# Designs tried in a protein design chat: VH-VL binders against RecQ-mediated genome instability protein 1 (rmi1). Part 8

Target 1, 235 residues: RecQ-mediated genome instability protein 1 (rmi1), of Schizosaccharomyces pombe (q10160)
Amino acid sequence: MNQTTTLSTELTELGVRVQNRWLQSLLDYLAKKHSTGANTTPQLVMQYLVASDIRESTTSEGAAPYIVSEQHNVRIENTMLLQIVRVREIGISIVNQLEYLNDLEELKKLKGQKVIRLVHDESGDEEQNDDDGLTEAQDAVQKGSELKKMCRLILEDSNGQRFWGLERKPIKGIQLSTKLGTKLLVKNVLVRRGVLMLDPNNTTILGGSIEEWDKDYFPKRLIEELKGELSKTKA

## First folded at step 23 (VH-VL)

Design fc (from e3 with heavy chain L100Y)
Fold by ESMFold2, fold request of step 24:
Structure fc (fold): chain C 235 residues (1-235), chain A 122 residues (1-122), chain B 112 residues (1-112)
Amino acid sequence: as target 1 above (235 residues)
Amino acid sequence: EVQLVQSGAEVKKPGASVKVSCKASGYTFTGYYIHWVRQAPGQGLEWIGWINPNRGGTKYNEKFKGRATLTADTSTSTAYLELSSLRSEDTAVYYCARGYYWSSSGYWFDYWGQGTLVTVSS
Amino acid sequence: DIVMTQSPDSLAVSLGERATINCKSSKSVLYSNNNKNYLAWYQQKPGQPPKLLIYWASERESGVPDRFSGSGSGTDFTLTISSLQAEDVAVYYCQQYYDTYTFGQGTKVEIK
């Protein structure tokens, strides 16, 4: 019984245009695992879909309607499903970003060794401490928060077209640690100089990743990429 | 009933090329990845690469990149492995196997072809 | 790049006894993002292609008898045949799919 049609319709109502051959392959797997496909919900399908490459799992109906890099002052009113290829923080120096990432690696090592109870007193008294004693990277690590000012994204649609997205306002969930391949639903977005102008009002984070891109990426490969970008600036 | 049927055994001289076919049936060919794996006589399994028959995308084990070429013909539901510049060390049984499309490149291989013996001898 | 090492290379087990095959990876194949171990087990009977037994380290493929079970996490994995049958004479391979695809060297299981 037309389980594929029902699921496809329900997913479309959520803004996702699933590719039938991808959905059928998932249903084949789930049928083996659960002895039937009848227990499959759109929520379960979404779990697999956000972990997929939308170039394989979705149709071009959710793609950009034209070559984005060639457009200026155009509003894309329809809803697009996009995946994040790369995230870059552009409001904070690369040196500070590298410091932050290296400090995160050191903190992770210390937690594994459980040395926290032998902490010497903090430098300076709490009464004298102020923001001027910390770099942006040190402040983020100390507070256990993400290093964040303004991100620029490389985005990809179901047709494999890649283009830039720029946060006009901070979007929660977009930071250096955002998983590569994270799915976004973007609607009514302004394109300026070939760049999507993103904000919390026009961008919904669906989550997920593409594991081939994201495995072992954060923070080690990001560090290497940023070092390479810094080297180009100096040379 | 998923089935992968491979072409027959081949004997080649060093320096030649071989092209092994893998005909799929019992499922939607463009809805699964095809992987190639080989097994030298008395030895273990070695992954060669995969192809996405829907879009023609490929990935190769670096050991074989430059010598192996994976292709697919969707009209006949057939995948091909071509291996060039053959050496005696390439003597092996070559298998095709399928992986699920819902995963990024097919994690495991749920169905395998019967294997094709390629013998490289001078 | 990830080396898979099986032990033992050969195992002789009496009918109805437990067979235990170990597989060790040079790097963890546990993906923290989804908490799954990217490991499969295959059976290859003489003159036949490999057949999938276990995926995600512990999940049995459809049609595989329940005497086959997989366990372990990270770098250390085990395939257990709880009561060896005559038809289980084969070579068994582990395979990681965390970073490309590599197989263990195989473990031959024979009747003692």
Scores: ipSAE 0.711, ipTM 0.871, lowest interface PAE 1.4, mean pLDDT 88
Fold by OpenDDE, look of step 23:
Structure fc (fold): chain C 235 residues (1-235), chain A 122 residues (1-122), chain B 112 residues (1-112)
Amino acid sequence: as target 1 above (235 residues)
Amino acid sequence: EVQLVQSGAEVKKPGASVKVSCKASGYTFTGYYIHWVRQAPGQGLEWIGWINPNRGGTKYNEKFKGRATLTADTSTSTAYLELSSLRSEDTAVYYCARGYYWSSSGYWFDYWGQGTLVTVSS
Amino acid sequence: DIVMTQSPDSLAVSLGERATINCKSSKSVLYSNNNKNYLAWYQQKPGQPPKLLIYWASERESGVPDRFSGSGSGTDFTLTISSLQAEDVAVYYCQQYYDTYTFGQGTKVEIK
């Protein structure tokens, strides 16, 4: 059995149906990198898959079976592989979100400056304090999770169909700081008025991101988008 | 063996259009991006755009938007660059190159065509 | 657009000696999510297309001699030829692929 076929089968068992051409390209790269393509595991492929655009990497078998926006009170029984295009917190005021994000941006700037200073100060001794800045950033991200109430998502399937997802219950890992392009497995989900009703029972986070969407997006571009939304609401 | 073979040299007048071909072999054509890069005589490298032969998706350098058209024929594993409204400044060697795209943006260029000289002269 | 600036523009090095080429990006090409630098190095000989040497700032392409190495992170990168060979006479380009694709102006490496 061709390594590609074996891997494809194993990935299908994990609920992911990959395009053969994408998998072949990946295997080509991995073969060059590791000199022996022999050690490619489904888990390794999944790491690249969650970093891919599922429109390119996966087949339509994991897509929505119909136009979601036209459905009402319908349950989709099949497991769908989806990627997050946008995240909005709708349980917190935009103003409060902006305040939080601005604080985060300021913290990032301060950290960047500190790193630059540390590179210039070749003086040897104080190894210890680099841990505190990373912990503060992590704490800030954690604080962001504490601020979470309810998110609305724009989701996209492998066919490029976009539709809304709404958290009915908080899903761990879905927050304002969630990376764009994060992959989700959604199963047995109820659609109401064209919106997927998401909860921890029907939604599994696979992780990852789409680089093109995620690069330099959080928090700077998000701030700009929220400002734009705020201005429209006032008009 | 992976090969990209480009069409021959072209001489064009200002205002004309040129179409350069790049035939790919030795790999799955739809599994990689085709990038186009040009190099003016004695100058550096300038990226023009890429095409995904799988769905025909393209991305262009803003400098070439409206003048450059990238296409691909999957049946012949051939990519095309068409450049319109040619100017003297468009005189360059044009290269096609293969790029990975397991991510959304594509990466480095691992294989290159031999290049096609396009001369724009009055 | 991210501007790539190489230094020097030209370098003459004796056979067997070390050649060092620097590349600076106007913006960081380090992606925080995967901690990879979206930087490549190419070699171009006269009348030939560019050849890939290094990707991800430090990973050597298959078939590239061990004397070629890439280093750096963020905005500052270096290509090193540990022992210059006659066949290494070429123009070298750095490239970022973090945001679109841009090249340095090139560095001509000659034998002294």
Scores: ipSAE 0.640, ipTM 0.844, lowest interface PAE 1.1, mean pLDDT 90
Fold by OpenDDE, last read:
Structure fc (fold): chain C 235 residues (1-235), chain A 122 residues (1-122), chain B 112 residues (1-112)
Amino acid sequence: as target 1 above (235 residues)
Amino acid sequence: EVQLVQSGAEVKKPGASVKVSCKASGYTFTGYYIHWVRQAPGQGLEWIGWINPNRGGTKYNEKFKGRATLTADTSTSTAYLELSSLRSEDTAVYYCARGYYWSSSGYWFDYWGQGTLVTVSS
Amino acid sequence: DIVMTQSPDSLAVSLGERATINCKSSKSVLYSNNNKNYLAWYQQKPGQPPKLLIYWASERESGVPDRFSGSGSGTDFTLTISSLQAEDVAVYYCQQYYDTYTFGQGTKVEIK
């Protein structure tokens, strides 16, 4: 069996149907990178897959079998591979979200300035690395989890169909700071009025991101989007 | 062996259009982006855009938006750059290049065509 | 657009000596999620297309001699030729592919 076929089979067992052309391209890259002939594992491929656009990297077998927006009280039994296009917190006011995100942005700026200073001040004074800045960033990420109530997602399948997902119950790892392009496996999900009802039992986070979507998005672009939404609501 | 073979040199008048071809071989054509880059005489490299041959998706440098058209024929593994409303400043060697992509953005260019000289003269 | 600036514009180095080319980006090309620098180096000889040397700021392309190395992170990058050979006479370009694609203006390397 060709290495590609074997890997494809193994990935299928993990719920991922890869495109052969994408896998071949990846294997070509990995062969160049690893002069030592290290065996490409399914786990290694998965690391690249979760960083890919599933419209390119996966087949339609993992896509929604229906036009989701037209479905009501239908259960989709097949396992779908989806990617997150947008995350919105709908259980917290936009104003409170903006306050939180602005604080986070300020903290990031302060950290960036400290790193620049540390690089320049590598003159000899052993000033105590105030590990406090890393702890504050960790605390800020923790605060982001504290703000979570209920998220609404824009999801996309391998065919490029976009539809809504709503958390019926909070899913760990779904929050405002969730990377855009994060991959989800959704199985046996109920569709109500064109919306996927997501919960921890039917949704597994694979992780990853789409770089084009995620680069420089959080929190700066998210803030801008939320401000825009707020302005429309006032009009 | 991966190869990108471009069409021959072109001489055009101002206001005309030029279409350059890039034939790919030695790899799965739909698995990579084709990028287009130009280089004016004695100048640096300027990115024009990319095409995904699989779905025909494209991205353009804003500078060339509306004048450059990228196309690909999967049956012949050939990519095309058409540049319209040619100006003297468009005189350059035009290159096609292969690029990896994991997302819609693409990465570096690992193989290049030999280049096509396009001369725009009155 | 991210602007790439190389220094120097030209470099004359004796055979067997070290050549160093710097490249600065107007914005960081380090992606925090994967900790990779979206930077490449190319060599272009007269009358030839560019040739890929380095990707991800420090990874050598297959077939590139060990005397070529890339270093740096964020906004500041360096291409080093540890021992310049006659065949290394060329123009070298840095490229970012973090946000669209832009090149440095090039550095001409000559033998002294």
Scores: ipSAE 0.624, ipTM 0.832, lowest interface PAE 1.1, mean pLDDT 90
Fold by ESMFold2, fold request of step 24:
Structure fc (fold): chain C 235 residues (1-235), chain A 122 residues (1-122), chain B 112 residues (1-112)
Amino acid sequence: as target 1 above (235 residues)
Amino acid sequence: EVQLVQSGAEVKKPGASVKVSCKASGYTFTGYYIHWVRQAPGQGLEWIGWINPNRGGTKYNEKFKGRATLTADTSTSTAYLELSSLRSEDTAVYYCARGYYWSSSGYWFDYWGQGTLVTVSS
Amino acid sequence: DIVMTQSPDSLAVSLGERATINCKSSKSVLYSNNNKNYLAWYQQKPGQPPKLLIYWASERESGVPDRFSGSGSGTDFTLTISSLQAEDVAVYYCQQYYDTYTFGQGTKVEIK
């Protein structure tokens, strides 16, 4: 068996149906980086694949078997490879989400500051220094890590079909900060009124992103998108 | 051996159109992006756009949007740049260049065509 | 658009000596997700198309001589030719591929 066929078989066992022309282009590149292309592992290929656009890197064999929006009360038993187009928190008000995201943006500014030493600060533990320094930054970061109730996702398969996914139970790694283009394996998922009903039992997060979508997105462009959504929800 | 062979030089009048071809060989044409870059006489390099030959997707430098059209013919492994409403400042050597398919748009350009001189004068 | 500025515009270096070309971007081309600098260097000899030398700021393309090296990160980058050869007379361009594609204005390298 040639290297492409072997790797494709191994990747299929991991739930990923790689496109041969994508894999060959990657192998051409990897051959430049080390002396033995024959030692390319499926784990290494997976690192590049989760960073790819699955519309280019995978075949339709891992796509949805039909038009999802037209289905109700069916179960998709097959494993699908999907990528996250958008994440929205729907169990927390947009105003609270905006406050959280603005706090994260302010934290980035604080971490960019150089350490300054107070000339005559020989006192012990001072509340002002704690309140204005690293403790406030840690609190903002910690609040960010915990802002989660229930997400609705826009998902996309290798054919470019987009459909909704709704968390029935929290899936660890799905949150506002989840990178756009994150890859999911979804198996035995119930479809209700055209929406995939996701939970930790039917969803495996592979990770990754799509550079073109995710560059400079979180948090600034997400803030702008949420502001637009807030202005439309007011009567 | 990867090769990109371009069509010959063109002389055009202002307001005309030109179509430059780029024939690929030595690799799977639909497995790589084709970029177009131009270089005015004595000047630097300017990116025009790219095409994904497999799906026909394109992206253009906004400077050329509306005048540049990128196409590909997979049956002949040939990419095309058509530039319309030519002006004298469009006088340049036009290059095609290859980018990797495993990336979302082909990061750098690993192989280049020989270039096609397009001269626009009255 | 990310503006790429090279310095110097022209450089004369004795055969066998070191040539250094600088490239500065108006915005960081370091992508934090993969910790890569989205920068390439090209060599263009008279009457020829550009030829790729360096990608990811510091990775040498296959077949490029060891005397070519790239360094730098973020916004400041350097191409170094450690021992200039006669065949290295060319114009050198940096190029970013972080957000679309833009090139520096070029640096002409000549033998003194």
Scores: ipSAE 0.676, ipTM 0.853, lowest interface PAE 1.7, mean pLDDT 87

